# Ledger of designs, part 15: VH-VL binders against Thymidylate kinase (dtmk-1)

Target 1, 218 residues: Thymidylate kinase (dtmk-1), of Caenorhabditis elegans (q22018)
Amino acid sequence: MATDQKRGLLIVFEGLDRSGKSTQAKRLVESINKKSTESGDASSSPSAVLQAFPDRSSSIGKLIDQYLRKEIDMDEHALHLLFSADRFSKNQMIRDNIAKGIDVICDRYCYSGVAYSLAKGLPEQWVRSSDVGLPKPDAVLFFDVSPEVAAQRGGFGEERLETATIQQKVAAVMPTLRDDAYWKTVNADGDLDSVEKNVFRIYENLDREKPFESLEKI
Short names: E, the ipSAE of ESMFold2; O, the ipSAE of OpenDDE; V2, 0.75 times the mean of E and O plus 0.25 times the DockQ between their complexes.

## First folded at step 2 (VH-VL)

Design e16a (from e16 with heavy chain S102E; framework fv_ebronucimab; at its last look DockQ between E and O 0.10; V2 from the best seeds 0.00; counts 0 for: pae O 11.9 > 2, placed apart)
Fold by ESMFold2, look of step 2:
Structure e16a (fold): chain C 218 residues (1-218), chain A 119 residues (1-119), chain B 111 residues (1-111)
Amino acid sequence: as target 1 above (218 residues)
Amino acid sequence: EVQLVESGGGLVQPGRSLRLSCAASGFTFSDYAMNWVRQAPGKGLEWVSGISWDSGRISYADSVQGRFTISRDNGKNSLYLQMNSLRAEDTALYFCAKDYGEGSYFQHWGQGTMVTVSS
Amino acid sequence: QSELTQPRSVSGSPGQSVTISCTGTSSDVGGYNYVHWYQQHPGKAPKLLISDVSKRPSGVPDRFSGSKSGNTASLTISGLQAEDEADYYCGTWDSSLSAYVFGTGTDVTVL
């Protein structure tokens, strides 16, 4: 049955703020759905969906949003667990879409959660354990952008987790989370259209025949 | 409660200088980028300059480049605009604005300080 | 382009909807940069109304909504009320200028 109906792909976009990551995730979903419509008979249903984390519209995500906009304070361990809970609240939705042959494009995932919590100084083993059991991505597209290019895209001030100090610490942590078996670096310095073409090329070459798995470690 | 209080405006002759200040309270000033935005009487908004939390990134509107200098003192919770070689077209109400996040939007604004440049 | 183009004025009756356009270029509105909207009543400082194209800050009524397509962002005010009579400005970062730009402003009149 797998040969007759290929599963969806779980593709995660990670990167620092102003890397173009969110725009490219949106463009990839749009491109997949446009080409699916042009190609055929499945055109009435989406071939890809976008899932951002945190989901600021959910009850958990609204608490996270309030913290990020500095409307409330909370303990950093509680915040870490809320980010993890937000991701697990979508666990079944992700698995259901993958089984239906629908690609799930995540704008951030557990790697952001781990990196930001490590940058805040939380205990490493505890931080790495919280998201074990989430669906394993087929690919993590990591967006790398130079400080010069990031400055061209705007931003002088940030939410709590978007300051230059936190972003620099996150950039130092991210290499420790990389797994070259499924992480792909995307050079994000180019214009949006050239980056989009590179992203789609990576997407087109991903292997749908590999079994869909859960994360056993991060 | 976020408060931004501008000061240092006044009447000056063309070619002279003024220094505007903005005193910030009710938030951790050093976490945020800050901006100056001006509005000539009866006219629209014009962004003047912005500065990152650590002063590492600074930008100016073309109309003020080379004449105005933005700076901040995080120890004093203060933002500054040094305005040199003032021209009649610099006449405006100058607002201090707190930037909140990615995309450089201005969530909180002061009430402004008026700068009038005339002979 | 050093300013984003907005209609000079827009009017509607109470309870109706109005839409304000904000047209820029690929280096500002059309790029990945976020478009924001500000409301300004006479003699008052501007107030953030919409951030990041479509996000409403706490305290902004849900009758205000935003969208973007290509080089044009739009603010829609549904269910117009008398207090919505004000000037409205869009704003965004312009990557080619390395500068923030505002729209020309739109005067909304509630008839």
Scores: ipSAE 0.005, ipTM 0.448, lowest interface PAE 11.2, mean pLDDT 83
Fold by OpenDDE, look of step 2:
Structure e16a (fold): chain C 218 residues (1-218), chain A 119 residues (1-119), chain B 111 residues (1-111)
Amino acid sequence: as target 1 above (218 residues)
Amino acid sequence: EVQLVESGGGLVQPGRSLRLSCAASGFTFSDYAMNWVRQAPGKGLEWVSGISWDSGRISYADSVQGRFTISRDNGKNSLYLQMNSLRAEDTALYFCAKDYGEGSYFQHWGQGTMVTVSS
Amino acid sequence: QSELTQPRSVSGSPGQSVTISCTGTSSDVGGYNYVHWYQQHPGKAPKLLISDVSKRPSGVPDRFSGSKSGNTASLTISGLQAEDEADYYCGTWDSSLSAYVFGTGTDVTVL
């Protein structure tokens, strides 16, 4: 049953707000799909889908959205579990796409969830356990942006977790989650095109022959 | 090809309401933030409002804050602007604009729909 | 100031070079890293001309170039052509205002 078809890649974009990760994730997906269309051979060229977390269109995501919009209050443990549930709700989708040779590009993943909860002071062991079993990324692109550059970039509105205090704490925590085996730091201070080129370079060098695995730890 | 088509403009009296629509095609609408930009006759461009891809983040210019409401229906590939308590200074050509990111730059513009507020 | 400052008008003869400046209020934070330019012909919708200070989208002639120095971004049109007669606007997101801000606009006339 060994088909010559290579599996899709799971690529996760992580970073602080205004790091440009969302824009670059979209751009990567577009670039991948454009190439696929131009080749005329869907079997030989990968396609990609974008998945943002949380999925604010889902029932779980809507509840999370209400919290983020400060419309409701929620226990921090409950919130953490909802974020995890949101990710797990896409578990089968991710696996199915990967099996079909479709790349799954995620805007945020479990690392954001863990980082934010840790920043809030939740128990580490518990926080790191909730997402175990999720698909393991082939690469985590961590967008590292300087505060000076981030301050100059756009962003609509203000959400509960977008406070300077929370962001600073998350900034301190996120790097501690790094695993050199699959984490890549992306300098996000550059212009959009430069960053895009770097992202694509990383993407092109990823190994599709490695087994697709689940997260055993975070 | 990316297309943005605005509609809903017209002549209204001060204090009245109007709802603008923008129909989007040629791209994955749900993946992009959208904006409204207006231009008064013979004047420059003025950003009015922006909305993230998931409607999770919304922003308004001070000049319209509290009066205008931006919304979107990703299922219908549509962007909306509910304009209440209209004033003479709201008279403008209103453009729908596709954002590269959220508050980055506007890649594509519609042709606009004219709103005239006059007694 | 809610707008970026541009000269009201700039003129040049065909083949000449003209420069439009865009000065903002974010000089205290190191200027504008991501200033964008738009071109608008009379009776037409704006068009993206330059992104990210100096990047040309597909279809934009290379005679259009962007740069920045300090708190001022500049658009240069070299080899001015009749078709370049239009209004030009700079723009950027202002995080302090939580708003996108446009320049006051510059009318470019080809003599």
Scores: ipSAE 0.000, ipTM 0.502, lowest interface PAE 11.9, mean pLDDT 90
ESMFold2 (binder alone), look of step 2: mean pLDDT 92; pTM 0.939

## First folded at step 4 (VH-VL; framework fv_benmelstobart)

Design m1 (from b5b with heavy chain S103W; at its last look DockQ between E and O 0.44; V2 from the best seeds 0.00; counts 0 for: pae E 3.7 > 2)
Fold by OpenDDE, look of step 4:
Structure m1 (fold): chain C 218 residues (1-218), chain A 120 residues (1-120), chain B 107 residues (1-107)
Amino acid sequence: as target 1 above (218 residues)
Amino acid sequence: QITLKESGPTLVKPTQTLTLTCTVSGFSLSSYGVHWIRQPPGKALEWLGVIYSGGSTDYNAAFMSRLTITKDNSKNQVVLTMNNMDPVDTATYYCARKGYYGWGSYFDYWGQGTLVTVSS
Amino acid sequence: DIQMTQSPSSLSASVGDRVTITCKASQDISDYVAWYQQKPGKAPKLLIYDASNLETGVPDRFSGSGYGTDFTFTISSLQPEDIATYFCQQYDNLPLTFGQGTKLEIK
């Protein structure tokens, strides 16, 4: 039965720390759900769920969290695989929601995982292979923030990967993962409202008629 | 440093085929679309077509029947082929990269352009 | 095709003057407009994208505004190095189209 119901969208927020991506991801979800509630017709308006990676509440995410908090040490390969496993643990959830017409908004995804591992010097082919098979995003919103603006924002340096050196390396690598077919770079230097408007504009222009696909390569 | 550079013949005879190559540096063709735009002397810019990072193409309908754009990511080259050239096709031909920010196809980096003259 | 009607075709102004160029789209194109500067014998240079966003490295004397069908490009204080032809471009729909250009000269 060709249910005339449009599928949900997978939207991924990517970017460095202090880029504002987490805040914007949350705002997008809230905005989508608010609109759905106001329309009174739950069947005609999309709803959205927020998924952060890593999921620090999960068993896998807790291990990752311990590493990030410098409570434990871990081989970089193991860490990479744990991040991938964390994402794959949500694979079915993402697909189910998309099938139901629910938008899935992700705070970070496989691109962060790949970028950080590459920045650390892990083998490229291996790093890019671990996430193959995950749901392919309809859009990657890459938040690009200038170092000057990022430096003005608080909270940097609390976790293991929040060093200037690591962030610089990741910053250099992340853009190399770009695909203009579904990547949308967001200027994150702007104020919160301006950035939000831009995010929403991108969201509204996404095509729900396109087939939902899996990642074949990263 | 991001660069684009057009290369090919600067003189083409009527009815012949034009082949131009855009060689890029500083970015990957697997990540960015490349557009072709031309400008007749003293006239406005005209969009010809694009090859996206994934390899798909779009063409201006005015040229679709005689225009082909291909690329080789490993060589960092985009190739424009235009058949049945006419003196009216005399123009400076540019390759340009899709803009870094946002949704749309604006152009943040351009080649220097190459003047192609169609004459007998 | 979406037509971009640019005006004026040419203008002359003095150093320090405020310069305004307009572009009108044949249909609503939201903010999908870019502005370019082209100096003689050179390729166009991007100045503004998404109607009002200043490209990195571009002086802040350049600005853009507009949404829908009417768009404005402004130089707040004209400098000698700003002598060029300026173009608007829409990217709301294919084919991408440009304005006719405005040739800017200094008195």
Scores: ipSAE 0.465, ipTM 0.832, lowest interface PAE 1.1, mean pLDDT 93
Fold by ESMFold2, look of step 4:
Structure m1 (fold): chain C 218 residues (1-218), chain A 120 residues (1-120), chain B 107 residues (1-107)
Amino acid sequence: as target 1 above (218 residues)
Amino acid sequence: QITLKESGPTLVKPTQTLTLTCTVSGFSLSSYGVHWIRQPPGKALEWLGVIYSGGSTDYNAAFMSRLTITKDNSKNQVVLTMNNMDPVDTATYYCARKGYYGWGSYFDYWGQGTLVTVSS
Amino acid sequence: DIQMTQSPSSLSASVGDRVTITCKASQDISDYVAWYQQKPGKAPKLLIYDASNLETGVPDRFSGSGYGTDFTFTISSLQPEDIATYFCQQYDNLPLTFGQGTKLEIK
């Protein structure tokens, strides 16, 4: 417990499927951990960890995975609450890592959950309320990619929520969740290395001195 | 067409409170924050503060004791309130919008500005 | 606060000349620099962001470069309509700060 250790950052990657966000989240974690090793800090703990939502390996996440793979059906309200429960199941892990100075990079978060449920036509106030109390991100990196570039990437439309119809509706909703106090828009139409450089520049400028907070609204 | 326009008094006496309104069009205050910047005659621009789309604020520490920025999304209005005005506060006051991409705040749209003179 | 120091404070050049204006930051600000044009009695107009990215609709005779602390703004071939004051702005850290400006005149 060092007296000058700065807290970790909670950084959330959001965007449409095939926006490159998952690749960039992985690259950011790798870059942070590589620079820590190169600085001579050979600790047994990483400096950053990746957390994807949903966590398909958990009990809650396995139900979500079955739904996404079209193995089961469920009520859309129940599904929304399962996604929210999945995120809250990681609440303490996120807070503990931040307190230890470990960055947590989330691939999707409550903004995906809200956007998909609104795209399905669920009541807005109800949808926005269920994730209140989660850790507040220090930044949301929103990946803005043209549909043409997104379509060039494989796997599109393979799972239940990856259809063109759902993606169109989500694209219309996602901008309504923006708060430019901590949302940073990333132009994702460049090559992977150019986007990675921009992502790392955003990461470097985040302020670790601000208090770590909980979401009061979404 | 994206526009911002400042309105309010052009003459203020020392110690009085200045209230300026920025009226926006062509974008939503629920999606974009608005900054206030001023330019004293013949001097560099000074950033005063911002109200973000979510309603939180950041202020330049030099002004934060007497500066308040509020907004009404339904009226497309952002309001600057600055207490205890002094002749050194004479400046053209601008509201401006941040560019969409990247880190930090560069300003892609500015209001035309309003000159505020502080004198007896 | 990050100080932005511009050079020169004023500049006189002929139509067709290459014009160069510099801005120096008091600390490393990466490429988080914007350049503005301000004509008398008008609001600033954004020309360049992130040190080198040309804003949409800005003529390609305008360009910018630099990284870290030293930044350059260039007009490749000066036109009569380019009479204005030009200034830089850093946005690496709050408070946002601006250079004092360079008044450009055509001789």
Scores: ipSAE 0.415, ipTM 0.778, lowest interface PAE 3.7, mean pLDDT 88
ESMFold2 (binder alone), look of step 4: mean pLDDT 93; pTM 0.946

Design m2 (from b5b with heavy chain K98R; at its last look DockQ between E and O 0.03; V2 from the best seeds 0.00; counts 0 for: pae E 17.1 > 2, placed apart)
Fold by OpenDDE, look of step 4:
Structure m2 (fold): chain C 218 residues (1-218), chain A 120 residues (1-120), chain B 107 residues (1-107)
Amino acid sequence: as target 1 above (218 residues)
Amino acid sequence: QITLKESGPTLVKPTQTLTLTCTVSGFSLSSYGVHWIRQPPGKALEWLGVIYSGGSTDYNAAFMSRLTITKDNSKNQVVLTMNNMDPVDTATYYCARRGYYGSGSYFDYWGQGTLVTVSS
Amino acid sequence: DIQMTQSPSSLSASVGDRVTITCKASQDISDYVAWYQQKPGKAPKLLIYDASNLETGVPDRFSGSGYGTDFTFTISSLQPEDIATYFCQQYDNLPLTFGQGTKLEIK
């Protein structure tokens, strides 16, 4: 007989470079796990894992990392496919964790991949098709920050895609990928604690009983 | 013992609204989602929609415009409302509980079903 | 929508026979498949979930297998009480969809 265990959630953080999404994703995971530990009942409280894309520690991610660090050049199509492959390499992990009731928090996902490639002028149909079949997020937390503000944050410009031109184009494209059914906009102009509270509020209101789906389209 | 039971009119006129109630026992609606599924005579099963434990709903797009599912946890009741009924909507209507294992929605317990005939 | 193509539509077999029903999904749905038994005038009964997990209380002569697009339901030794229509169901994506059903009769 089936248990009363609820599934885990797939939560994706999206936004421009230096939008603060990485910091908040980490903080969310820590908060979830802290609560789980304090409750004393690991079976009733969710735990979470953090997954960044690209996974720069993986074989595929290392290749992507070399590109991003401007160590190598790569065809834009190949790069797009590598990002997709990187995500798909985690497909089973994500599904397994979700099935076990473990939340999977992603720092970037397929929407970044699509947005960046579109910004670069790659064919839309092709770009939107490569990630079909990936797990569908329960929520996309879109960190809304202006390209100008993001550019003022530390570390901007160190990587290949951290240019004003690219970021502006991505900023224009990303919102076009929005689905109001599961996209949530997060004001990224606030202080860390305020943003964290907002993120957690969104998290707490997610329904863990909804079917876990695969992406049919992007 | 876990039970679900559908109740409501068994005859509906065309263009009228169908209202069915699913009364559950042996479990809490705050813990389990309840789905509605119908089956025309001699045909396959068709998923209509769901109300989850948290109160959110999803509907089959084919019926979204005329289907509403609500519930009262305290009464252990889930209500399906379907507008503008047509003879093609003649079917046995089931409510079913979502089984909890993994991340998907399969149905571990079903009501007995109620045959609803749409006729002038 | 994900289509579940079930085969065959009808099947006649003898007591003790091995019975196999297949269901093909229109896309990869991992192992998110359930199998149901429906006897005449009755509601469906869950037999298998997650493609291969036997529901509690269901006889072990029932089994399921498959991953991705091709799924199989098997009765290892058909019993008289197994006369029913069997359905597959996917729950990878909404809307949830069922196979057309397989009517199983005893010769």
Scores: ipSAE 0.000, ipTM 0.520, lowest interface PAE 13.9, mean pLDDT 91
Fold by ESMFold2, look of step 4:
Structure m2 (fold): chain C 218 residues (1-218), chain A 120 residues (1-120), chain B 107 residues (1-107)
Amino acid sequence: as target 1 above (218 residues)
Amino acid sequence: QITLKESGPTLVKPTQTLTLTCTVSGFSLSSYGVHWIRQPPGKALEWLGVIYSGGSTDYNAAFMSRLTITKDNSKNQVVLTMNNMDPVDTATYYCARRGYYGSGSYFDYWGQGTLVTVSS
Amino acid sequence: DIQMTQSPSSLSASVGDRVTITCKASQDISDYVAWYQQKPGKAPKLLIYDASNLETGVPDRFSGSGYGTDFTFTISSLQPEDIATYFCQQYDNLPLTFGQGTKLEIK
């Protein structure tokens, strides 16, 4: 019976630039798909997929990419709405994968969009409202990294949203978006393998039996 | 100064509904979740449930059929309602604040507690 | 539910002694463990979070360690004011659960 299919999970990775979240998102997808093929039950479809936001290869994402690379300028409200539109362009893909039992691992989501726009001083109610109706994550893994570890992981300031000033403002805002019902803090100061184990343990313990829902507020 | 204070009846008859109010000061309910925990006399702490900063709730399955936690951010109040009280529910009831920045659900501030006795 | 098995249930020690208390989780909870002190008639007080981090204002004679399933709480040199019941708590998953407590008594 079709009702015995376990739904997929929507899992969102959030954190500041160079927090290690993107590496861990990729590792989680790889781990899920590797364990699926090792069980011998793997189909031609993956058991998990990675979705990064913004998707710089889409029509909407190309405009965002041009702005971030300093090739064009645009109004900050328009940019906020483009980031939100980029997420909604994947709304059906996310819901379809979840319904098929495929996990969707997002590298950034609406919490990044809200945090960056609030850091720029846009009105809070307006900023929070544009992503209402997106699929609700089963978990948000927030990657908490010390400044010293983050600093050694790379340079910054090459794109408009990578400056230390913007990142500091985002760091002050991100915690205000936390909801302990489904947000989990990941200590990202450890080595990549130890963080990966903790991430996978969180993943394994998520409840697939609860209903898949839409965000009503952020 | 951060404070939490439980208020409500100290004596309840079996089958009655308990309503306790946690009044908070020195922090915003829009930024911090608040938990209810109880301690039967001489026994371990039992987690009852939480209302998160965003207004969502989680309840301990052992109590969830009888529990409701609500809040009013503008009044700085979190309200516990527990139906169908029984003498085994006699305990000191605490409200407690969870940590904020990257913290899990451990409790950095507690109310003084209020002893609720359930007897006929 | 994650069970936190705390040992011992009661402990008697002299001022100046090193005191250890353990908690064992029924599954891997990484370092999501807190330790509390509760004095008679008082609310619990947070001492340690994330298994090993000392809360602000807590004396440095208190410490914690562990990862995964086995956790240890230590008082390096017992003081008279440390007489209390001590609890561990896991916060890896709901419901939040507590150890049954260790009563620390004066010899």
Scores: ipSAE 0.000, ipTM 0.423, lowest interface PAE 17.1, mean pLDDT 84
ESMFold2 (binder alone), look of step 4: mean pLDDT 91; pTM 0.905

